# VH-VL binders against NAD kinase (nadK): the designs that were tried, part 144

Target 1, 268 residues: NAD kinase (nadK), of Syntrophomonas wolfei subsp. wolfei (q0aze0)
Amino acid sequence: MKIILVNNRFKENTEKKAQEIAGQLSALNVEVIIDNGLDEPYAGTVDFIMVLGGDGTMLRAARRYGQRAIPVLGVNMGTVGFLSNIEINELAEYLPLILREEYSLEARMMLEVAVFQQQSLLTRVFCLNELLLRSNSPRMLSFALEISGQKLEPYRGDGLIVSTTTGSTAYSLSAGGPIADPQLDAFIVTPVASHIINKRPLVVSPEREISLHLLEEREAIIGIDGQIKMDFGAENRVLIKRAPHPLLMVNLKAKPFFTSIDRSLQRQ
Short names: E, the ipSAE of ESMFold2; O, the ipSAE of OpenDDE; V2, 0.75 times the mean of E and O plus 0.25 times the DockQ between their complexes.

## First folded at step 10 (VH-VL)

Design V6 (from P21 with heavy chain Y53W G104D, light chain A91T; framework fv_bermekimab; at its last look DockQ between E and O 0.57; V2 from the best seeds 0.00; counts 0 for: pae E 7.4 > 2)
Fold by ESMFold2, look of step 10:
Parts: structure tokens; C-alpha cells; sequence
Structure V6 (fold): chain C 268 residues (1-268), chain A 123 residues (1-123), chain B 107 residues (1-107)
């Protein structure tokens, strides 16, 4: 059995704990690859991914491995978020179930984001929460949103968020978007400080394709899961669609979404 | 240098057909929607037809629907307009024009135009 | 089909004048409106798209405004090379349609 153990190198206790867990797994004849964020994603065949940390570490793991259809377990090491399933002090209790593959999987939709300069693909990235388009200057943006080739009235404002239902509790919520059940597949399109008063958040079928481009020369930024950013200008276009594979989240411990909303939001 | 060059205009007698060609150069033709627009002598502009970048969607003005056929050959960078059942009101200069946004099924305006070719119906 | 009504049909103006041309759509077209300039014997030239976005290489004295059904093209200070006919075109949906044109002439 081969496991990737994902941690955050910049939090010393997670790095030490990752080494400790790797030693314990090795003693059980489990091959462990540690991904602390420094190296390229492991390219070989892997059976399971264990994420040690909070939602931020899970987002990085999802971007690196989410399209490989590998079970991913979130193990919280302090702050309760939306993406962890068990606490670190519960790992010993659940480890036998992990090794016997006695768990269920919850699929979480991801976005596929393709950024172009003119007709040339610059990059393709997958994300779990959201794409943010925002101004990189005091001036507001004027931009076009298309949904499956249908042009909406141009947007004017600070930007736009295109999120998954999983991302509905992240930046989209702060910008006025709805909380969505993460078991639903959908895009949530949330304007950021729109100058057009009647622009409401939209909930859109996951089968749609979403396109964004600027209508005026402006300095803008594309942000991915709040962790990656890239410059975006009038020569660029971004295309967004449902990623080919969902993130397969391991469920060992029941975590009722609706009764835990207040607790999870207070922590953030 | 980005160019569109029309050809195939002329005088058309009753019962005859005409095929206009538009040759593109200086840009990747297969990335863009393209249009035919006409202008009768002393009159304004009239949009005639459009075809998507890959050729799968074709659109026509009501005045020419069923009589004109738009097509493209992306391997040769050529746009065509087959004109059947011509009428006196079809007398015009015919322009081909390129839509400005790549890989889009809608229109954002036509940023490159040909010089036009004159079609005259002789009844 | 969406009808585009353009006014006036002609304008007599002098160099330096501010010229305003209007265009009305028979139904809402959001901001999907283009403006073209055409000189005698020449093909049209795109000036503005999406109602207010200036095409590359077009002088800043040209500007567009409007949304919904009412649109304007403004030339802030007319230059000798601006004497021409101007057309609006809705680009909201096929079939595309042009306005009737506005000829801007020497006084």
C-alpha cells in the first residue's frame, strides 16, 4: 500500500508529526511519500492521500492530486474547518479502517480553469473552492461573462467569483453568495462590489462553460483558491468548466454539514 | 499583414448562380467567425450571413435565407457565399469581414474587412 | 429581428465641433452594440464595440455610451478625417442588424 502524506513545511509541528506518522506506517509495511509542498507532486501510483492540516493544506492537495481519483482524508491538527474529517488524536482509532479500505467516499466537484493569452493556452489549473477575478488597481473592471456562449450584460465592479458548492463558504460567502450543500454540483457566480445594482449571485448548472475576459485595458488578477495568483489583462481569456474528476474525500466519521455550519464559520 | 480579399463578383443573368470567395491571410482564419455584409448602391450596410470558426453554425438574414449558402474551407483560408435565385435587390457590393474574438459563437464586432466585390443582377 | 434606428441621418459640422449620433434598438440588447466609420469607396472600420470599448488604434476623441436600447457615439472635437458615414450595429444576437447610417459632412 502506498500513501502520500501531505503537510505544510512552514508549520513545524505538522512536519514533525508527519515524520512520526510516516514512521508508524512504515512499521506496518506501508510505503509513505511525504509531500511538504517543496517538491513536484509525486507522479507514481498511490492508493491513498492523507492531509495533515487545515483547509489550506487540503486545497493544495486537491490542486496537486484531485484529478487522479485517489481517496483523500483530511486530518485536522488544530483548527476545525470544512474539509477535515477526523482529528489528529483520532487517527490511531481509524487507522485500521484506513488500511482495510473500510470507509466511504464523498465526491466534491472541482473547477477546471484554463487561462489563455490570445489563442495560446498559458496554464490549466484545477481548484476546489473558487476562481477570483479582481482589479489590481483603484479602477474598477469592465468585463464580459459568458455562460455556454450566452453573453450577459457586461459587469462593472471590483471583480467576480466563480466557486464550487464546496467554495460557497469561502470568499463567495464574504462577497454575498449563498451557502450551498457541498453534495450538490453547481457553479456559484458571485459579483464583487458590482456597480451594476441588479447583478445578483447566480447558481449555474455544472454542465455549463463559463468564460471571462476584460472589455477595457486594465490590470487584473486571477486568484485560485486564495493561494495562486496570476496577472490578467485585455489579451487574456479564462475558460471554466467542471473538472473531469471530483475530489474523492474519505468519510470515516459522520460530519453533519448543516448542524455544524455555525461552529465551522466561527473558527474561520 | 492581416487581409481579406473578395472575388467572384460580376453581372448575373436570370437563372444563373454566383459564388463569392474571400481569401484570408495574416491571421489564423480557423479561430474566428466570419461574415458577409452587403451595401446596395447609395444605401446603408446590410448584414447577410455568418459562419462560426469551425463551420458548425451558420446564420442568415431573412432576405437571403434559403437562397444563399455560407461555407468555409479552413485548410485553404477561404470563406464562400453561394448565391442562388438572385433578385434585383441582391445588387450590391459584398464585403467579407472577420469577427474580433477568437473561439466565440457570438459576435463582438467586425474588426477586419475586405475591399468588397460588386454583384449586379441584370434582369 | 432587432431593428436599429439611427439619428440623425446627416449632420453638418465644422472641424472642432462636438458631434453626437444616437442609435435606438427595438428591444434590449444590453451593451452589445458596435460603431463603424465608412468613407466613400472604402470598407467600414470598427470604432467601438460593447457600446463603449474603443478599438485599438482609434483616437480617444471617439467615445460610446448607452445600455439597453439607447446608445450614443460622440466625437469630442471633429477632425478633417472624421467626415464620413457612421453606422451602429447590434451584436447581441443573430441575425445582426445595422442602423441606417449618419453622414457627417462639411458645413
Amino acid sequence: as target 1 above (268 residues)
Amino acid sequence: QVQLVESGGGVVQPGRSLRLSCTASGFTFSNYGVHWVRQAPGKGLEWVAAISWEGSNKYYAESVKGRFTISRDNSKNILFLQMDSLRLEDTAVYYCAKDQLWFDRSSYGMDVWGQGTLVTFSS
Amino acid sequence: DIQMTQSPSSVSASVGDRVTITCRASQGISSWLAWYQQKPGKAPKLLIYAARSLQSGVPSRFSGSGSGSDFTLTISSLQPEDFATYYCQQTNSYPLTFGGGTKVEHK
Scores: ipSAE 0.042, ipTM 0.644, lowest interface PAE 7.4, mean pLDDT 89
Fold by OpenDDE, look of step 10:
Structure V6 (fold): chain C 268 residues (1-268), chain A 123 residues (1-123), chain B 107 residues (1-107)
Amino acid sequence: as target 1 above (268 residues)
Amino acid sequence: QVQLVESGGGVVQPGRSLRLSCTASGFTFSNYGVHWVRQAPGKGLEWVAAISWEGSNKYYAESVKGRFTISRDNSKNILFLQMDSLRLEDTAVYYCAKDQLWFDRSSYGMDVWGQGTLVTFSS
Amino acid sequence: DIQMTQSPSSVSASVGDRVTITCRASQGISSWLAWYQQKPGKAPKLLIYAARSLQSGVPSRFSGSGSGSDFTLTISSLQPEDFATYYCQQTNSYPLTFGGGTKVEHK
């Protein structure tokens, strides 16, 4: 068995723990690769990905490895979030199950985000939570939203979020989006400070495609999972669709999502 | 400078064919959808046809459907309008126009126009 | 097809006047309406897109309003260079369709 341990080099506790776990796994004849985000994603084949940290680390891991259809386990290290399945102090207990591959998988829809300069592709990213378009100035944006070729009413406001159901408890929630069942595949389109008061979020079929572009010359920013940032102008457009592969999240311990929402949100 | 220049207009007999051309310069032609719009003498504007940036989608007004064919050569920055089975009611100045930003099923207005080429008929 | 009804067909005005042109769509087109200006012997010029967005380089005395089926182009203070014919166009769906035009002429 070969495992990637994903941690954050800027979080000393996760790095140290990754080294410890690597040692333990090696002693059990498990090959271990540590990914702290410094280098390019490991290109070799692996059987399992263990993410040590919080939701941010999971999001990074998902972007780096999510398209490879590898089981990904979130191991929480004392942070508050929605993407970890077990706690670090539980790892020893569940390690035998991991090694024996005795676990269930939960498929989580990801976004495929393509950013273009006119017809030229600038970047394509798979992400677990959301794409954010926002103004880079005190002025509102004016932008067009198309859903499967249908031209909606022009949006005017600070920005727009296109989120997965997984991402519904992230920035979309802060912007007034609905909390979605993670077992549901859908896009959530949430306006950010719309000029139209009480503009409602949209729940969109994962079979649809979403396109965004600015209608007026303004400075804007594209954000992905709150970690990737790029400038966005009138010459750019975004195409969003369901990623061809879901993230395969390991479920070792059942977590009651809806009954734990209040507790989790109160901690944030 | 961004520019569109039409050519190919002239005097034709009813039932004949004519091919119009529009040459683009000053912008990345292949990045935009383009349109033909015509205007009969002393009349208003009439949209004729549109073609997507890569030419995969074509749209026609009912009045020209089955008779006119829009096409483009992105390698040469040229838009074409093949007009077959011409009728007297096709008399007009024909403009080519650039779309602001093309999505395959959408138009966002025409921000650059040529000066037009006249198509008339002999009696 | 979406029919665009433009009114009036002509309007006589003087420099400094406020001019209002109306365009009505036979069905809802959201805000996907464009306005063009055309002077004699010249190609049309895009003034406004998406019902209210002013094209780059167009004077601020031009403004657009409306949504759904009813739209308005307003020239707040008519200038000598504004005497022309104006057209609305729906960009909501194909086939694209223009209004009949409004000629703004000298009183």
Scores: ipSAE 0.411, ipTM 0.786, lowest interface PAE 1.9, mean pLDDT 93
ESMFold2 (binder alone), look of step 10: mean pLDDT 92; pTM 0.950

Design W1 (from H5 with heavy chain S104T, light chain S32R; framework fv_patritumab; at its last fold request DockQ between E and O 0.82; V2 from the best seeds 0.80)
Fold by ESMFold2, fold request of step 11:
Structure W1 (fold): chain C 268 residues (1-268), chain A 121 residues (1-121), chain B 113 residues (1-113)
Amino acid sequence: as target 1 above (268 residues)
Amino acid sequence: QVQLQQWGAGLLKPSETLSLTCAVYGGSFSGYYWSWIRQPPGKGLEWIGEIYHEGSTNYNPSLKSRVTISVETSKNQFSLKLSSVTAADTAVYYCAREGFLHWTPYGMDVWGRGTLVTVSS
Amino acid sequence: DIEMTQSPDSLAVSLGERATINCRSSQSVLYRSFNKNYLAWYQQNPGQPPKLLIYWASTRESGVPDRFSGSGSGTDFTLTISSLQAEDVAVYYCQQYYTTPRTFGQGTKVEIK
C-alpha cells in the first residue's frame, strides 16, 4: 500500500507530524511519499492521499491529485476549515479503518479549466472551488459568457466567478451567490459587482460548457482556487467544464454541513 | 508505452485527395492534441494541424482551405485529408501526440514512423 | 505566425567536443504566468521521425543523455551537446508550441569534423 502525505512546507508542525505518521506507516510496511509542495507532483501510482492541514492544502492536493480518482482524507491540524473530516489527534483511532478501507467516499465535483491564446492551449488546470475572472486595473471589464454555445448578453463589471457547489461557500458567497449543498453537481456562475441589473447568479447543469472572453482590451486575471493566477487579455479565452473525475473525499466521521453554516453565520 | 501507427495511400495523381489514418495504442486517446506534420524530401518540418480528442481543430493557415483532420474516438484514431494535391505536397507525413504534463503542453513526444506520399507529375 | 530561425544551418564538430545550436523566435514563447518557455528541441536521425530531446526550453525528456542541455528564454534559445558522440550526427530542430500554427526552425545538421 502506498500513501501520499500532503502538507505545507511553510507550516512546521505539519512537517513534523507528517514525518511521525510516515514512520508509523513504514513500521506497518506502508510506503509513504511526502508532498510538501516543494517538488513536482508525485508521478507514480498511489492508493490513498492524506492531507495534513487546512483548506488551502486540500485545494492544492485536489489540483495535483484529484483527477487520479484516489481517496483523499482531510486531517485538521488546528486551523479551522471546511474540507477536513477528522482531527489530527483522532488519526490513530481511525488509522486501522483507513488501512482496511473501511470508510465511505463523498464525491465532490471539480472544474476543468483550459486557457487559450487564440486557439492555442496555454494551460489546463483543475480546481475544487472556483475560477475567478476579475479586472486587474481600476476599470471594469466588458466580457462575454457562453454556456454550451449560447451567447448571453455582454457582462460589464469587476468580473465573474464560476464555482462548484463545494466553492459556493467561498468567494462566490461573498459575491452574492447561493449556498449550495456540496453533494450536488452544478456550476454556480456569480457576477462580481455587475453594472447590468439583469445579470443574476446562475445555477447551471454540470453537463454544460462555459466559455469566457474579453470584449475590450483590459488587464484581467484568471484566478484558480485563490492559488493560481494567470494573466488574461483580449487574445485569450477560457473554457470551463466538469472535470473527468470528482475529488473522492473520505468520510470516517460525520460532518454536519448545514449545522456548520448556521454556526458560522451566527458568529458574525 | 504509447505508439502511433499510420497508414494510407502513398501514390497520388494531381488533384486527388490525400487520406491518412493514425491509430493510437498503449495509452490514452483522451486529454491530448493529435497532430499531423509533413516533411518534403530533404527539407524541414511543416505543421499541418491538430485536433483535440473531442474534435476541435487548429489548422496551418497555409493549408486551411484544403485540410480536414477528423477523429474516430471509439477506435482511437485520427485522420488527415488534404484535397487537390500537387507535386508540392510530396512529403513524408507524420502523425504525432502533443505532450501534456504539469498543466502545460510540452511539444510532440510521440511520433508515427511516417508515410511517404508521392504526387506524380 | 511565430517564425523560428536556427543558426548555423550546418555544424561540424570534432568527436567529444561541444556543439552549440541557436534558435530565435520572432515573438516571445514564454508563458509568463507559469514562467515556462513553450519551446522544444528535436533530434532527427536519417530515415527516422523526429525525437523529442528538450521541452520547456531546458527540461530533458526521459531517456535523453545528460550531454544534451537547453537554455534561453523568451526569444533566444540554445541547444548544447557537451561532448559529441557518433550517434549524435543528426538534424536538430527547435519548435514553438506557444501559438498556432506550430512552427519549426529550418534545422541544423550536426556532423563529425
Scores: ipSAE 0.678, ipTM 0.863, lowest interface PAE 1.7, mean pLDDT 90
Fold by OpenDDE, fold request of step 11:
Structure W1 (fold): chain C 268 residues (1-268), chain A 121 residues (1-121), chain B 113 residues (1-113)
Amino acid sequence: as target 1 above (268 residues)
Amino acid sequence: QVQLQQWGAGLLKPSETLSLTCAVYGGSFSGYYWSWIRQPPGKGLEWIGEIYHEGSTNYNPSLKSRVTISVETSKNQFSLKLSSVTAADTAVYYCAREGFLHWTPYGMDVWGRGTLVTVSS
Amino acid sequence: DIEMTQSPDSLAVSLGERATINCRSSQSVLYRSFNKNYLAWYQQNPGQPPKLLIYWASTRESGVPDRFSGSGSGTDFTLTISSLQAEDVAVYYCQQYYTTPRTFGQGTKVEIK
């Protein structure tokens, strides 16, 4: 068995813990790779991904490794979030189960985001939460939204979020999007300060494709999971699809989503 | 190792339709853009067009009206049709794969051996 | 369309000497967000398809000798062969893959002086 540990490069405690865990696993004859902010994702094959940190670390790990169809375990290290399954102090207890592969998997839909220069592909990004298109200035943005070739009325506002159901409790929620069951596959299209009062979010089938492009000669920003920023201009297009592979999240113990989200919302 | 094998008629008369097929071996067809490029004798390279494995296409505007690129995913093949050929279409035609690293394209990393197509009356 | 222009059209260099080929694009092929230039260099031997040498302007393809290097950004790029070898005699092409249509330079023929 080969395990990659993904920690938060900006949190020293996660790095230290990764080293400690690596030592423990090595003592058990498990091969370990540590991704402590590698410039590029580890290119070799691994059998299991262990994420040490919070939701942000999980999002990064998902973007880096989520397309490999490998089990991903979130191990929380003192943060509040929705993407970790166990706490760091529980790892010792569950380690035997991990090594014996005695756990369940929950498939979480990811986004495939393709960014184009005109019709030429620049890059693809796979993300667990959302894509954000927003203005780079205090001025409203005008852009075209197409869903499965259906051209909607020109959109005008500060921006637009396209999120997964997993991402429904992230920025989409703050923007007024619905809370979605993570066990569902769907796009959630949430307006960000639309010029149309009370413009409603859309829940869109994962079988559809979403296309965005600007209708004016302005610079905008694309944000991915709140961590990646890309410039987006009049010559650019973005195509959003369901990723071909879901993130396989490891469930070692039951985590009740609805009670958790309810609790979280009450604390805000 | 990924290999591209291409085949088709090498001799055409004016006004006929050029038809070439490229097959992918030893690697995934899915996830890539597949291109056709041609090179007239003693001249440079001209990009004809590309197709994504899902079927979306981009064509060179200079040839768009005459070019059709199609894909047969079940066979890991993609094809080129160029209608109304003239002597100017005489060239070695290559199929190629546009590779990517970390989902970012980086150029044509795999090429077919090329097919000489001669248009003569 | 982005036009690619190489210079010179032909280059004769002695064995062991440096060969330099320039390529200019009519517009920038730099994707600023990722700081990547969508520029590739190819080597083509007679009767063979082009072979990818350099991508993203400066990264060598696997198996390419260290004597090959690419540099430049935006609109001006250079392929350098630090010490020309006999097997390096070929035609070299630059190519942009920033926009469609993909476009190539006219090629530079490298010969032994």
Scores: ipSAE 0.917, ipTM 0.965, lowest interface PAE 0.5, mean pLDDT 95
ESMFold2, look of step 10: ipSAE 0.643; ipTM 0.848
ESMFold2 (binder alone), look of step 10: mean pLDDT 93; pTM 0.956
OpenDDE, look of step 10: ipSAE 0.898; ipTM 0.956
ESMFold2, fold request of step 11: ipSAE 0.670, 0.658; ipTM 0.865, 0.855
ESMFold2 (binder alone), fold request of step 11: mean pLDDT 93, 93, 93; pTM 0.954, 0.955, 0.956
OpenDDE, fold request of step 11: ipSAE 0.915, 0.913; ipTM 0.965, 0.965

Design W3 (from H5 with heavy chain G31D S104T, light chain S32R; framework fv_patritumab; at its last look DockQ between E and O 0.75; V2 from the best seeds 0.00; counts 0 for: pae E 2.7 > 2)
Fold by OpenDDE, look of step 10:
Structure W3 (fold): chain C 268 residues (1-268), chain A 121 residues (1-121), chain B 113 residues (1-113)
Amino acid sequence: as target 1 above (268 residues)
Amino acid sequence: QVQLQQWGAGLLKPSETLSLTCAVYGGSFSDYYWSWIRQPPGKGLEWIGEIYHEGSTNYNPSLKSRVTISVETSKNQFSLKLSSVTAADTAVYYCAREGFLHWTPYGMDVWGRGTLVTVSS
Amino acid sequence: DIEMTQSPDSLAVSLGERATINCRSSQSVLYRSFNKNYLAWYQQNPGQPPKLLIYWASTRESGVPDRFSGSGSGTDFTLTISSLQAEDVAVYYCQQYYTTPRTFGQGTKVEIK
């Protein structure tokens, strides 16, 4: 068995723990690769990904490895979040199950975000939570939203969020989006400070495509999962689709999503 | 290793339709843009157009009215049609893959061997 | 369309000497967010398809000898062969893939002096 341990190089405690766990796994004849985000994603084949840290680390791991159809386990290290399944102090208990591959998987839809210069693809990004389009100035943006070729009325506001159901408890929530069942596949389109006071979020089928472009010669920013930033101008277009592969999240411990929402949200 | 094999008629008369097919072997057909490029004898390279594996296309404006690129995903093939050919369309035609690293394009990394198409009366 | 212009059209260089080819784009091909230039260099031998040498203006494709290097940013780019070898006799093309249509330079023929 080969496992990638994903941690955050900027958090020393996660690095130390990764080394410790690597040692333990090695003693059990498990090959271990440590990914602290410093280098390129490991290109070799692996059987399991263990993410040490909070939601931010999981989001990074998802972007790096989510398209490889590898089981991903979130191991929380004392933070509050929605994406970890077990606590670090529980790892020893569940390790035998992991090694025997005795766990369930929960498929989480990811976004495929394609950014274009006119009609030319600049890059694609896969992400677990959301894409954010926001103004790069104190002024409101004017932008066009298209859903499966249907042109909506122009949006005016600070920005727009396109989120997965997983991301519904992230920035989308803060912007007034609905809380969605993570077992549901859907896009959540949430306006950010819309000029139209009663502009409501949209819940969109994962089978549809979402397109965004600016209607004015202004600079905006695209944000991915709150971690990646890209400049977005009048000559750019973004196309959002359901990613072809979901993130396969390991479920070792049952987590009651709906009964824990209030607790988790109050702590954030 | 990924290889592209291309075939089609190499001799045409004016006003006929050029038809070429490119097949992809040894690699994934999905997630890539596939292009057609041509090169007249002794001249430079001209990009004709591209197609994504799901069927979206971009064409060179200079040829848009005459060009059709299609894809057959079940066969890992894509094709070029160029209508109303003239002597000016005489060229070696290449199919190529636009590769990417970390989902960012970086150039045409795989090419077919080329097909000479001659338009003559 | 972004026009690509190479200079010179032809270059004769002695074996072991440096060869320099320039390429200019009519518009910037730099994506600032990534600090990447969407510019590639190709080598083409007679009767063969072009071969990718350099991408993102300065990164060598796998298998390309170290004597090949790319530099530049924005609109001005350079391909350098530090020590010309006999097998380097070919036509070289620059190409932008920042916008559609994709466009190539007119080519530079490199010969041994």
Scores: ipSAE 0.902, ipTM 0.958, lowest interface PAE 0.5, mean pLDDT 94
Fold by ESMFold2, look of step 10:
Structure W3 (fold): chain C 268 residues (1-268), chain A 121 residues (1-121), chain B 113 residues (1-113)
Amino acid sequence: as target 1 above (268 residues)
Amino acid sequence: QVQLQQWGAGLLKPSETLSLTCAVYGGSFSDYYWSWIRQPPGKGLEWIGEIYHEGSTNYNPSLKSRVTISVETSKNQFSLKLSSVTAADTAVYYCAREGFLHWTPYGMDVWGRGTLVTVSS
Amino acid sequence: DIEMTQSPDSLAVSLGERATINCRSSQSVLYRSFNKNYLAWYQQNPGQPPKLLIYWASTRESGVPDRFSGSGSGTDFTLTISSLQAEDVAVYYCQQYYTTPRTFGQGTKVEIK
């Protein structure tokens, strides 16, 4: 069995804890690859991914490994969020179940985001929470939103969020979007400080394609999960689709979304 | 490991339509751009165009009026048609995959063997 | 279109010596957001299709010997063969994939002197 152990080397003690866990797993004849964010993602075959940290570390793991259809377990190391399943002090209790593959999986929709220079693909990235289009200056943006080829009336404002249901509790919420059940597959399109009357948040079928481009020359930014930043100008276009594979989140311990929602939001 | 096999008629007369097919083996057809490139004898490489697996295309402007690239996704194949050929279209024609890694393209990492197409003068 | 210009057109190098090929693009091929140059180098032996050697200007493709290296950024790029071997006799092309149409340099023929 081969496991990737993802951590954030900038958090105090996470590297030491990762080495301790790697040692424990190696003693059980498990191959361990540590991904602390410095090296390229491991390219070889892997059976399981263990994420040590909070939601931010999980977002990085989802971008690096989420399209490989590999089980991913979130292990909380301090701050409870929306994406961890067990606490670090519970790992020993659950490790036999992990090794025997006795757990369930919860699928979480991801976005596929393709950025173009005119007609040429510049990049295709995946995200778990959201894409943010925003101005990179004090000036408002004027931009076009198309949904499956259907052009909406132009947007004018600070930007736009295209979120998964998992991302509904992140930046989309602060911008006035709804909290969504993460078991649903949908896009949530939330305007940011729109000047246009009737630009309300939209909930959109995951089978749709969403396209964005600027209607005038402005400096803008595309943000991915609050962690990747890409320049975006009038010569660029972005296409957003449901990613080919969902993130497969391991469920070892029940984590009821609705009864825990206020507690989880306050901890962020 | 991904491999490309290509075929089509190698001898044409002026005004005919060049038609070549490329089949993809040992890998995914989806999520890649697929290109056609040609090389006149003793000359350099000229990109003809590309197609994404869902059917969108980009063509070299110098050839756009005569070129059609299409996909048959169920067969993992893509094809090139070049209409109204002349002797200037005599070349070795290659199919290729545009490589993709770490969220970015990285050039053409898999090539077909090439097909010499000769247009009589 | 982004024009790609190689120099020299032809190069004769003694076995075991360094070969250096230059490539210049008419516009930057650097994607600044990811700090990656969309520039590739190919090797083509007679009667064979091109083979990818280097991508992102400086990253070696799997299976390519360490004697091949790429450098440069923006508009000016170099392919270096640190110690020429007999099997390195070929034509070498640079290619940009930042915009469409994709464009190649004219090629540099490398021979043993």
Scores: ipSAE 0.510, ipTM 0.805, lowest interface PAE 2.7, mean pLDDT 90
ESMFold2 (binder alone), look of step 10: mean pLDDT 93; pTM 0.955

